VHH binders against Profilin-1 (pfn-1). Designs and how they scored, part 136

Target 1, 132 residues: Profilin-1 (pfn-1), of Caenorhabditis elegans (q9xw16)
Amino acid sequence: MSGWNAYIDTMTAAAPSIKRCAIVGAADGSVWARTEADNVFKASEEELKTFVALFNDVTQVPAKGADIEGVHYVVPRTEESLIFGKKENTGFFAVKTKSAVLIAVYEGPNEVAAQVRKAVESMQTYLNNAGY
Key: E = the ipSAE of ESMFold2; O = the ipSAE of OpenDDE; V2 = 0.75 times the mean of E and O plus 0.25 times the DockQ between their complexes.

## First folded at step 18 (VHH)

Design ui18 (from ug7 with G55S; framework vhh_7pa5_2; at its last look DockQ between E and O 0.83; V2 from the best seeds 0.00; counts 0 for: unsure alone 64.9 < 65)
Fold by ESMFold2, look of step 18:
Structure ui18 (fold): chain B 132 residues (1-132), chain A 123 residues (1-123)
Amino acid sequence: as target 1 above (132 residues)
Amino acid sequence: QVQLVESGGGMVQPGGSLRLSCAASGFTFSSYAMSWVRRAPGKGPEWVSYISGSSKSTHYADSVKGRFTISRDNAKNTLYLQMNSLKPEDTALYYCAVGGPQPPPLKGETQYWGQGTQVTVSS
């Protein structure tokens, strides 16, 4: 039962600016793992279902923005399997695999954004290579 | 500490039915998707089904779709698997797990499985 929690721990250790993190089902936004206790990732299942559906057509996302944990983010750019959101001194990266979406919410200046992106993409790559 | 205890296994003949239960504690059960996973003789873990925290979404492996029904009772912190039309190939040790289909372990990680509950479909 060390399944998805190890991925959460690896991402948060790799990028300390990550404040909250989750792994959710790509089909339904169901929560498979998340940061807990003092740093609970608080998005509802309904919000997450809407969020993961953004990956069905990422080209529409910059015009709409994205909501996570009740916070609205501007989305400056997307890639086929990645959404980057920004609000003031906070932001998120979300990446999609075959089965899951990995979401990391961070705080800090633009310099830390690259570190957060690398952390989530490393896990995305590992999962993609394993067929997940 | 997360605790998951499976029960309800047994021996049945082909075409029979069983209902498995998983008692959960040590975490906010209703916030998480839950899975059933099985390990057949000589095989590694095979994901069977998962259900979202709210129960609004259910998912099944193709091999069990239409025969198995996953459900949960969030007030009792209990996960269920109703297994109908059982076949010899359903013979396995069944486990519950937190989350959807379990990912590959990361380097240096040891995955731990509980006792499980044995389902045997024979004779």
Scores: ipSAE 0.802, ipTM 0.896, lowest interface PAE 0.7, mean pLDDT 91
Fold by OpenDDE, look of step 18:
Structure ui18 (fold): chain B 132 residues (1-132), chain A 123 residues (1-123)
Amino acid sequence: as target 1 above (132 residues)
Amino acid sequence: QVQLVESGGGMVQPGGSLRLSCAASGFTFSSYAMSWVRRAPGKGPEWVSYISGSSKSTHYADSVKGRFTISRDNAKNTLYLQMNSLKPEDTALYYCAVGGPQPPPLKGETQYWGQGTQVTVSS
């Protein structure tokens, strides 16, 4: 549908544990691209607006957690441009670029988390270097 | 089958106005932000504006702020761009695109836009 779909495809292909992905506007949570078909990323614009706002002060996020697709995740810690959460055998990694937030939702044991993080951070680095 | 069809372009004098339309199909239109992008001769693509799926938020490039207004009708799967106070530097082929500012193409990837609609501002 757009050039952003290539980024979605790249992230989803990075690891089999990655189930759903989205690229949203950092300013407003608007959906720019997302996984579709059998693995539709289902977060609403309103939910995403709240989520991306978490990056305004990541230090408070561990205390309250984060919600994605109606699921509440525990956030063990945060970094300036990274929020990640866990719930049982699922989790997410979200990274912020200049203009976007990249979100990957994964399913699997903790061992798969490293690969998911690498996938989103690689994309983050690429986009940042490109000014996005 | 995703389709984006731009229309409404034309030739106007400086200070004139145009209203562009983009007819979208093949995807859940209201679920996505939509952008206008333009390409002037000899220049790379320039993001112009985008609007969220719900229309609750709009964003504009500095070069068009105060002159252009983006809007959408989700019931008609249509994106609009009202362009006022047009300048010669607004001359470009205008495209609509899914999402916000359009990313750089990945290796081997082509940007998915419609055929575009030509806007020419000239005295």
Scores: ipSAE 0.918, ipTM 0.951, lowest interface PAE 0.4, mean pLDDT 95
ESMFold2 (binder alone), look of step 18: mean pLDDT 79; pTM 0.794

Design ui19 (from ug7 with T58I; framework vhh_7pa5_2; at its last look DockQ between E and O 0.83; V2 from the best seeds 0.84)
Fold by ESMFold2, look of step 18:
Structure ui19 (fold): chain B 132 residues (1-132), chain A 123 residues (1-123)
Amino acid sequence: as target 1 above (132 residues)
Amino acid sequence: QVQLVESGGGMVQPGGSLRLSCAASGFTFSSYAMSWVRRAPGKGPEWVSYISGSGKSIHYADSVKGRFTISRDNAKNTLYLQMNSLKPEDTALYYCAVGGPQPPPLKGETQYWGQGTQVTVSS
């Protein structure tokens, strides 16, 4: 089991447009928790290591885009601890805490993106306040 | 159903060694990072060690560095902790857990620990 699973469940409940979600180690991209069963989050540890390293210099990410689950996303914008990716009718938000990166992949038009962002940022804030 | 079963604890004298095992089932073990956590009597959980899903990234708490070695066998769905040069301060129930250091419980969440495996280091 993982106490991180409750964080996955809270994000997916808060934003139903989230289809897959993961919490991974910020240093190594290794999975700590993820959606499972019929909607498993499928990204290799090596891909996720490359992905979390993007947070080392977020200013370069819009020019390069980002890859998750073998899908290439354009990255319209970043913040110091947030990356937003977009591909057709899907997208992701990823946020970094002290020790982890929270990733939510959603489907739907851009109008649902605010709810997804709020869901991941709420957990980011809670973890940051606790030193995680 | 996710199950983690710890074993290998026991009583040893200071300076002794023990090897803990954690048998995992009900999930794709090799996909997940794993940790060892311990609880000494009257204390809260203390994270001990971490290993990534692939085994390529490994970390230890300062109190155990150089004495403990975490490893995993993904073919056997088993996590290990080799504990050498044991000290009385290492006395605790040891648990394995999925992921990195366990986060604070969310409000209203009930946290349950499994059985663990007891390590007792005494003269």
Scores: ipSAE 0.814, ipTM 0.900, lowest interface PAE 0.7, mean pLDDT 91
Fold by OpenDDE, look of step 18:
Structure ui19 (fold): chain B 132 residues (1-132), chain A 123 residues (1-123)
Amino acid sequence: as target 1 above (132 residues)
Amino acid sequence: QVQLVESGGGMVQPGGSLRLSCAASGFTFSSYAMSWVRRAPGKGPEWVSYISGSGKSIHYADSVKGRFTISRDNAKNTLYLQMNSLKPEDTALYYCAVGGPQPPPLKGETQYWGQGTQVTVSS
């Protein structure tokens, strides 16, 4: 579908616990790529616009949490370019690059989170190095 | 089957105008941002513009701001690029692409664009 789909495929392959992924514009939350078929990433453009705006001030995110696909997640902490949340046996990792936000929603015990984080951060690093 | 088919290119003199179209199929068009990308001879791809799925968000490369206008008709699954005040440096193959600025290809990957439509600006 797009060049960005290769990045979606790479992330999902790197962490089997990832259920859905999306790559969106950092400036506006526009969807550039997402998982489809049985694992459609369903966040709306409007929701994603709000979500990516969280990166403007990540320090406030733990206090209010984050919403993705209509699900509210507790955000234990944030980093400058990383927001992650948890809800029961699910969670998400979102990393920001120069132009994009990569979002991975996963399901599983806490032990799987490390692999998910690694997957998205690896992609983040790759894209950053490429100027994206 | 995802398809992107560009059209509307041609040859014009400097200062002229063209309107490009991209017919999209095989995916939920309105769910995705769409971009125009161009490739001039001997140069790498250059992102030109993108528009969000809803059309509410629009971005342009500095090189085309004020001259190009991106738009979309989600009912027709069509992306447009109105190009005014064309310059010789706008000469390129223009491609339609899903998403925003297009990422570098991963190892072994081929960039997924249409066949492109040729725009030539020359006196």
Scores: ipSAE 0.884, ipTM 0.933, lowest interface PAE 0.4, mean pLDDT 94
ESMFold2 (binder alone), look of step 18: mean pLDDT 80; pTM 0.806

Design ui2 (from ug5 with Y112P; framework vhh_7pa5_2; at its last look DockQ between E and O 0.91; V2 from the best seeds 0.00; counts 0 for: unsure alone 63.7 < 65, SAP .692 > .668)
Fold by ESMFold2, look of step 18:
Order: C-alpha cells, then sequence, then structure tokens
Structure ui2 (fold): chain B 132 residues (1-132), chain A 123 residues (1-123)
C-alpha cells in the first residue's frame, strides 16, 4: 500500500514474534503504516501522540511506564532513541528516527526480545543513514 | 486494492490559486496520514505536506508554508490541497500518497506513482 508498508513487512519477517507493528510520525503520532486485518495495530491517534512524546525525555519513562493499544507496560529500560516495554508474556520495542517512530509489539517468552530489538534497530539504522 | 486519483490541476498565472483533490479507495482512509508530493520538470520527488488520519495535525515543507493548506474529508474519502499565491517554481506533477514523507526505497521495491495532476504556473 504505502511505501512504509515495506518496512512493516521487513520487520515482521525478521522477527516472527512481532504480532503488531506500526510506523508513526515522530511529531504527532500519526499513522504512516501499520499491520492490518487479523493483526490490526489498534492504538488511537491521541494515544500515539502521547506515546511519541515520551521520546522528548526518555529518562522519565521508566518511572511512569507507557501505554499502547490501551495496554499499560512497565518500562524497565530506555536508551536515547529506544523504549522497551513489558507486560506478562508480551512486550514492545519502539525506536525513534528523525521523522518517525517504529513500534513493534511482540508476544512470546523473554528470549525473543533480542530478535525483536534487532529487527526494529536495523530499520532505524537504515532510516537514520538516509536522513529520515 | 488501494486507489488514489488526483484531480484539480491546470494552468494558472503567478499569484493564482488552485485546489487539488485526491479520491481514495480500497483502505480505511481515516486511519492513515496522507501526503502530497510533487515532481517538478527534471527534478526528483519533493514532499509538500502531510495531514494526520483525523485531520488534526498538518505539516508543510518550508517552501509552501503559509501558501498551501492541506485538508481532508473523511466522510468522502477525499484529500485536498488548497494552493494560493502560486509561483512558477510550484509547477509540477502533484501526487497524493498514503503516509508521511515518502521513505527511502528498500531493496527491490519502489512505490509506483499514479498519473498525478499537472499544475503549471506561467504567464
Amino acid sequence: as target 1 above (132 residues)
Amino acid sequence: QVQLVESGGGMVQPGGSLRLSCAASGFTFSSYAMSWVRRAPGKGPEWVSYISGSGKSTHYADSVKGRFTISRDNAKNTLYLQMNSLKPEDTALYYCAVGGPQPPPLKGEYQPWGQGTQVTVSS
């Protein structure tokens, strides 16, 4: 559909534990691409606006946690452009580029988290190198 | 299947106005940001503007700020670009696209552009 759909497809292929995925505007949380159909990424625009604003100061996020798709996650770790959230047998990684935030929600045991992180960071790096 | 059909282009003198339309079908229009992109003669694509799915957030390239207004009517699945104070450098084929600014291509992939709508600003 959109040229951003290729990025969705690349991330989900690289880490099959990703169940839902989205690429949203860093400035406003607007949806540029997302998984659809059986795996619809369900976050509202207002929730995503709040979510992307967390990247304005990631150091405060572990104390508050994060909400995506109406689910509250504890945030055990952040880095300058990365937020990791966890709830029970699910989690997410979100990474920020200049223009966008890439969000991958996964399900599965803890050992899949590294592969999910690698998948989103690979696309983050590609976009950063291209000035996006 | 996603379809985007641009219309409303034409020939206008400098300082004139045009209103472009983009009829969308084949996807949940209101869920996605939408962009206008233009290709001037002999130039590559230039992102012009995007609007969030709800229409509450708008963004513009510096070259068009204050002159162009992006809007959408989610009930009619239609995207608009109001173009005022047109200049010769606005001459281009204008396209609508799903999402924000067009990403760099991934290996073996490209986004085929539709036909677009021609805007020509000349005396």
Scores: ipSAE 0.747, ipTM 0.876, lowest interface PAE 0.9, mean pLDDT 90
Fold by OpenDDE, look of step 18:
Structure ui2 (fold): chain B 132 residues (1-132), chain A 123 residues (1-123)
Amino acid sequence: as target 1 above (132 residues)
Amino acid sequence: QVQLVESGGGMVQPGGSLRLSCAASGFTFSSYAMSWVRRAPGKGPEWVSYISGSGKSTHYADSVKGRFTISRDNAKNTLYLQMNSLKPEDTALYYCAVGGPQPPPLKGEYQPWGQGTQVTVSS
């Protein structure tokens, strides 16, 4: 569908625990690519607009958490271009590039989180190096 | 099967106007941002504009800001680009693409654009 779908495929292949994934505009939360079919990423444009705005001040995010696909996640901590959350045996990693936010929602024990983070951060690094 | 079919191109003099259309099918059109991308001879692809799924947010490359207007009709699964005050530098094949600014290529990856529509601005 999109040239960005290749990035979705790459991330999901790198971390099997990723259930849903999306690439959205950092400026407006618009969906550029997402997992589809049985694993459709369901966040609305309005929700994503709110979510990407969290990166404007990540220091406040741990206090209020983050919502994705109607699910509220606890955010233990943040980094300048990284927001991650947890809820029971699920979680998400979101990384920001110059123009995009990459979001991966995963399911599994805490041990799988490291692989998910690596997947999204690897893509972040690639895109950053390319100026995106 | 995703399909993107561009139309509306042509030849115009500098200062002229054109309106491009892109008919989309094979996916949930309103769920995705849509972009216009152009490729001039001998140059790489240049992102022109994108619009959010709802149409509430629009973005433009500096080179076209103030002259081009992107819009969409989700009921018709159609993307539009109104191009005013056209310049010779706008001469290119214009493509419709899903998403925002198009990503750098990955190994072996190609951009799933349509056939494109030719815009030629010349005196």
Scores: ipSAE 0.907, ipTM 0.943, lowest interface PAE 0.4, mean pLDDT 94
ESMFold2 (binder alone), look of step 18: mean pLDDT 79; pTM 0.797

Design ui20 (from ug7 with K107E E109A; framework vhh_7pa5_2; at its last look DockQ between E and O 0.79; V2 from the best seeds 0.00; counts 0 for: SAP .709 > .668)
Fold by ESMFold2, look of step 18:
Structure ui20 (fold): chain B 132 residues (1-132), chain A 123 residues (1-123)
Amino acid sequence: as target 1 above (132 residues)
Amino acid sequence: QVQLVESGGGMVQPGGSLRLSCAASGFTFSSYAMSWVRRAPGKGPEWVSYISGSGKSTHYADSVKGRFTISRDNAKNTLYLQMNSLKPEDTALYYCAVGGPQPPPLEGATQYWGQGTQVTVSS
């Protein structure tokens, strides 16, 4: 199996409210690992290439929103390497490392969102420190 | 069940060519980026090349750039590595892998490798 699957498993275990999750190449949006089966993270490479390109200038993202899995999210705020999207009681956090973008889609209130953010940022830090 | 089976290795002289194949099953091959990784005797894994799921984006380690070409046939669920101008330094077990370059070790996780296909470049 993909060695990147262990990263998916670690994030979903750390924040059980994550419903779907993926790790994609930062340059091309190509999938390296994702949740599968009944919880398939379904986004095309074309959609993901557009999505990861948002990190080229995160300051433009709140005005546009973001699309993932064919769903449009409002983006209330961004940081240099983080995009937070919201739609009703669901949302996503996406973080960029040197080589990859980690995406986690979740459902729940503010406390849940903080837990999801922490899970993806912890992995972001680990990968960045290792040169990824 | 995800399965990756490498083939096409063999023994060649310096300057020769080989074409490696990786037959994939148990997952939606066209949805995933793929990589070639090699292990020389007594050394750790070295990433060799990467191709996106669509095949539109490719990347190579500096040591093989200009000599190796990665490609894929999504209709046949097969990944390829064309190796030209082979050098003794290319001698290694070659593996295909799903996703980008091999990730750093993760606490508590176990890394598994398949059989690979041996490439030996001598004399």
Scores: ipSAE 0.676, ipTM 0.850, lowest interface PAE 1.2, mean pLDDT 89
Fold by OpenDDE, look of step 18:
Structure ui20 (fold): chain B 132 residues (1-132), chain A 123 residues (1-123)
Amino acid sequence: as target 1 above (132 residues)
Amino acid sequence: QVQLVESGGGMVQPGGSLRLSCAASGFTFSSYAMSWVRRAPGKGPEWVSYISGSGKSTHYADSVKGRFTISRDNAKNTLYLQMNSLKPEDTALYYCAVGGPQPPPLEGATQYWGQGTQVTVSS
């Protein structure tokens, strides 16, 4: 339904373990694109506003974790533009670009995490190179 | 089927005002940010403004900040753009789009803009 959906499709195709995915505004957590139908990304605007604000100081995130779609995730560590979390056999990767945050929620064993990370970071790199 | 129908364009003199509307259907309108994008002759698309799903957050390109106001009525599935102090440089086809600033070109990507509404600012 938007040009951003092509990016959602690209990420989900690159990592089959991704269950839900969203692209949101880095400034306000507004939803630009998301998976829909059976895999609808359900985080609220208020929740996402809080989430994207975590990137303002990622060093504090491991201490408090992160919430997405009403689920609390443990965040083992962070990078300047990367926040990832785990909960049992689920997790998420979130990467920040100049203007957006890309979020992918996945399900599966730890082995699938690498593929998910690669998918979102590849998109991050693409967008960064394009100035987004 | 996603549909976006822009209206409200016209011809005005510099300093004039117009109010654009975009009627949206085929998706959960309130769940998404919405943008206005414009295309001037011979130029690529330029992002103008976007508003969050709830309407609580608004953003503007520097070129229109202070002159344009974006708003939405989620009950009517309608996006608006109040344009004041119009300049000749604002002349363009104006489109409504889902999301924030529009993404860079991607092979196979589909745009879901409407036919656009023409805004012409001329003395």
Scores: ipSAE 0.913, ipTM 0.948, lowest interface PAE 0.4, mean pLDDT 95
ESMFold2 (binder alone), look of step 18: mean pLDDT 79; pTM 0.800

Design ui3 (from ug23 with Q111D; framework vhh_7pa5_2; at its last look DockQ between E and O 0.78; V2 from the best seeds 0.00; counts 0 for: pae O 2.4 > 2)
Fold by ESMFold2, look of step 18:
Structure ui3 (fold): chain B 132 residues (1-132), chain A 123 residues (1-123)
Amino acid sequence: as target 1 above (132 residues)
Amino acid sequence: QVQLVESGGGMVQPGGSLRLSCAASGFTFSSYAMSWVRRAPGKGPEWVSYISGSGKSTHYADSVKGRFTISRDNAKNTLYLQMNSLKPEDTALYYCAVGGPQPPPLKGEMDYWGQGTQVTVSS
């Protein structure tokens, strides 16, 4: 599919609670890679453009929440390059690199969230170190 | 099975133009950003341009801005690169790829580059 597809596969293997995942361009939200088939990541380009723009000022995000795949999430907290969203027994982690945003949507109780965060942050670190 | 087939390369003089095509199959073409990447003789791959799935957003390397235009026809599953004002340093094997600028390979990852199409700018 693309060299980005290996990154999708690595994240989903590292944290099995990840159900859908995407790598999108930080500038425009364009889809570079995503989970497919039984677990397709379903977000429009327009929604993704709005989503990645949240990283321009992450301090505004907890007050208003975030939308991905047509689902509204409460955002309990953010960090400079990370947004964590929750809705019931599901959530997402999104991290920004120099050129991309990695998005992982997971299902499960809060105790699995740490593994999901670790999976996306390890790829974030690898990409940032390589200039991506 | 994803398949990308490049065409339209050739030999041109400096200042000339070429239009490259990339025929895509085996995936939902309109859902993904697409890139052009080139490999000059003796050099590693250099990202040239990418276009969003819808075609609404385009991005270019500084070395080609204003001279190259990326476009796509989602009805024909085809990606294009119009190259104008060609220079000798544009000489390279040109490839299309799915997604934005291609990342470093993960350990054990296979080469995803196809055949490419040769562009030669000389004399």
Scores: ipSAE 0.764, ipTM 0.881, lowest interface PAE 0.9, mean pLDDT 90
Fold by OpenDDE, look of step 18:
Structure ui3 (fold): chain B 132 residues (1-132), chain A 123 residues (1-123)
Amino acid sequence: as target 1 above (132 residues)
Amino acid sequence: QVQLVESGGGMVQPGGSLRLSCAASGFTFSSYAMSWVRRAPGKGPEWVSYISGSGKSTHYADSVKGRFTISRDNAKNTLYLQMNSLKPEDTALYYCAVGGPQPPPLKGEMDYWGQGTQVTVSS
C-alpha cells in the first residue's frame, strides 16, 4: 500500500513473537501502516490518538498504564521515546521517532521482550537518522 | 488486491486549478491515513499532503500550503486533492499513497501502487 509496509514487514520478521505492528503519526495517531490479514493491528484512530499523546509526558504513563487494541497494559516504566507494557504473556513496545510512533505487540514469555525491543529500537534509530 | 488509481491530472496555465482523485480498493480505506506524493522529472518523491483516516487531521508541505486542499470521502473510498493557484513548480506525477509522509526506502525505490496522474503547469 505504501513504502511504510516494508518497515512493517521488517519489524514483524525481526522476531517470531511479534504478532502485530503499526506505524502511526506521532502527532495524531493516524495509521500509516499496519499488519494485515491474520494479524491485523486493530487499534482505532481515536485510541491511537490517545496513545501517541502519552509521549507528551511519559512520566505519568506508569501510573495509569496504556491501552492498545482495547487491551490495557501495565507499564512498568518509560523512557523519553519508549513506552512498553505487559499483560500476562503479552506486551508491546512503542518507540517514538521525529514524526512517527512504531508499535509492536508481542506474545511470549518475558525472555522474548528483549528481541522485540531491539527490533523496534533498531527501526527507530534508522528512521531518526533519516530524519523521520 | 490493493489498488490506488489516480485521476484528474492535466495541463493548465499558471494560476489554474485542478482536482485530483484517487480511487482506493482492496483495503479498509477509512482505517488509514492517506497522502498525496508527487515526483517531478529528475527529482525524488516529494510528500505533498496527508489526511487522517477520519479526515479530522490534515497536513501540507510548505510548498503547497494555502493552495492545496486534501479531502476524502470514506463512503466512496476516494481521496481528493484540490489544487489552486498552480505553479510551474507543481509539475509532476502525482501519486496517491497510504499513510503519512513516505519513508526512506529500505531497498531500492519507494513503492506506489498507482501509476500516478500527470499534472503539467505551463504557460
Scores: ipSAE 0.090, ipTM 0.533, lowest interface PAE 2.4, mean pLDDT 89
ESMFold2 (binder alone), look of step 18: mean pLDDT 80; pTM 0.806

Design ui4 (from ug23 with G108A; framework vhh_7pa5_2; at its last look DockQ between E and O 0.77; V2 from the best seeds 0.00; counts 0 for: SAP .682 > .668)
Fold by ESMFold2, look of step 18:
Structure ui4 (fold): chain B 132 residues (1-132), chain A 123 residues (1-123)
Amino acid sequence: as target 1 above (132 residues)
Amino acid sequence: QVQLVESGGGMVQPGGSLRLSCAASGFTFSSYAMSWVRRAPGKGPEWVSYISGSGKSTHYADSVKGRFTISRDNAKNTLYLQMNSLKPEDTALYYCAVGGPQPPPLKAEMQYWGQGTQVTVSS
């Protein structure tokens, strides 16, 4: 059984501005699920390992930014388990659960960012409550 | 189109060994972490192990650490579980799955498990 794809589908349905999305292991950045086909989430395992390590101290991330899919994002703010990155008309939200990091890359103005954040945070809460 | 086929189970005595295989098709196998999950009689699913897409990172449940080794051959799209020092408590149906430890269902729909491969450890 592969239940992680349902989580990808639920997030992309809840926030249609999400262009690419992934669920990765918090310990190693390994890909558990991602968007595929025309919207493949294109990050290497090595890049993702570096990315998830940012959650070891989120307060230092705004000073250096973050890289996903070979794209550098400015990180205007973080919270203990959330990183928000922005570049031009695109951005990402990433949230950490006990076992995983959920990453959603979106396009659009600030209005759509709230939808994306809500979609990933809802899933974060659900997984944390289930011990993941 | 995604297909996962488990094999290699059987009956062994305590202390014995088995090697399970999982043949994968219909997706880019090397891009995904893979897991082994087991269901003992009368019990729910228990995650056993997972391995990263590249094979460089492995993770184990405490109950199997030091006895089981997960591995993969990305050229053959095959996942393996080497099980040594088997105990009666390891008796279960073993399944492979895409990704890390399987999450709870998002909807009230029922989960379906495939055939799996049976491991029975008994004198």
Scores: ipSAE 0.672, ipTM 0.862, lowest interface PAE 1.3, mean pLDDT 89
Fold by OpenDDE, look of step 18:
Structure ui4 (fold): chain B 132 residues (1-132), chain A 123 residues (1-123)
Amino acid sequence: as target 1 above (132 residues)
Amino acid sequence: QVQLVESGGGMVQPGGSLRLSCAASGFTFSSYAMSWVRRAPGKGPEWVSYISGSGKSTHYADSVKGRFTISRDNAKNTLYLQMNSLKPEDTALYYCAVGGPQPPPLKAEMQYWGQGTQVTVSS
């Protein structure tokens, strides 16, 4: 385990609907921590490099969507440091901090999305305040 | 069980060189970025460098840029840090860590790193 794994555990505990979770480098998409075992986050480094680059211009993301773990998600809208997507009964929330991108993939009805967002944004706030 | 074992430290004069190694086990090494972090006496941890899982991307703290080179051998589950042009300010315990720049611990009692390897730069 690493220091970043503790943050993974915290997010997954805060939102049970989160199936997979990862913390990656904002600059290069490198994996710093991820869920493992039965819920391995499987996005490749190359895919994640492309994904984190979306934050360079979030305004264009709704037009083209986002891919995570080989799955294409519709992105209804974006915020400066938030990208979220949906696909049927699944979705993701991704938030950018100073140095990292936190990604949570969830499964469930729309009602669970709020809890997932809260989990990742809370962590985002914490990390930002810590300078990360 | 994740294990990180640092080695290669020692005492050198200013301008000297050292090569650190970190033997990793207990996880899929190539799937994760790896970092070097150091702690000087009386100071908090300082991130030094990290390298992506594939080794294609490297990053350095400004304080070591141009002098240190991070690399990895995924077949050997080993992380390296070549340190050239060493300065007294580089004196510290050097740790290997999973991921990029290391976040603050969520719990004080949590231990994330190995015992480290001591680097001492002194004339």
Scores: ipSAE 0.901, ipTM 0.942, lowest interface PAE 0.4, mean pLDDT 95
ESMFold2 (binder alone), look of step 18: mean pLDDT 80; pTM 0.813

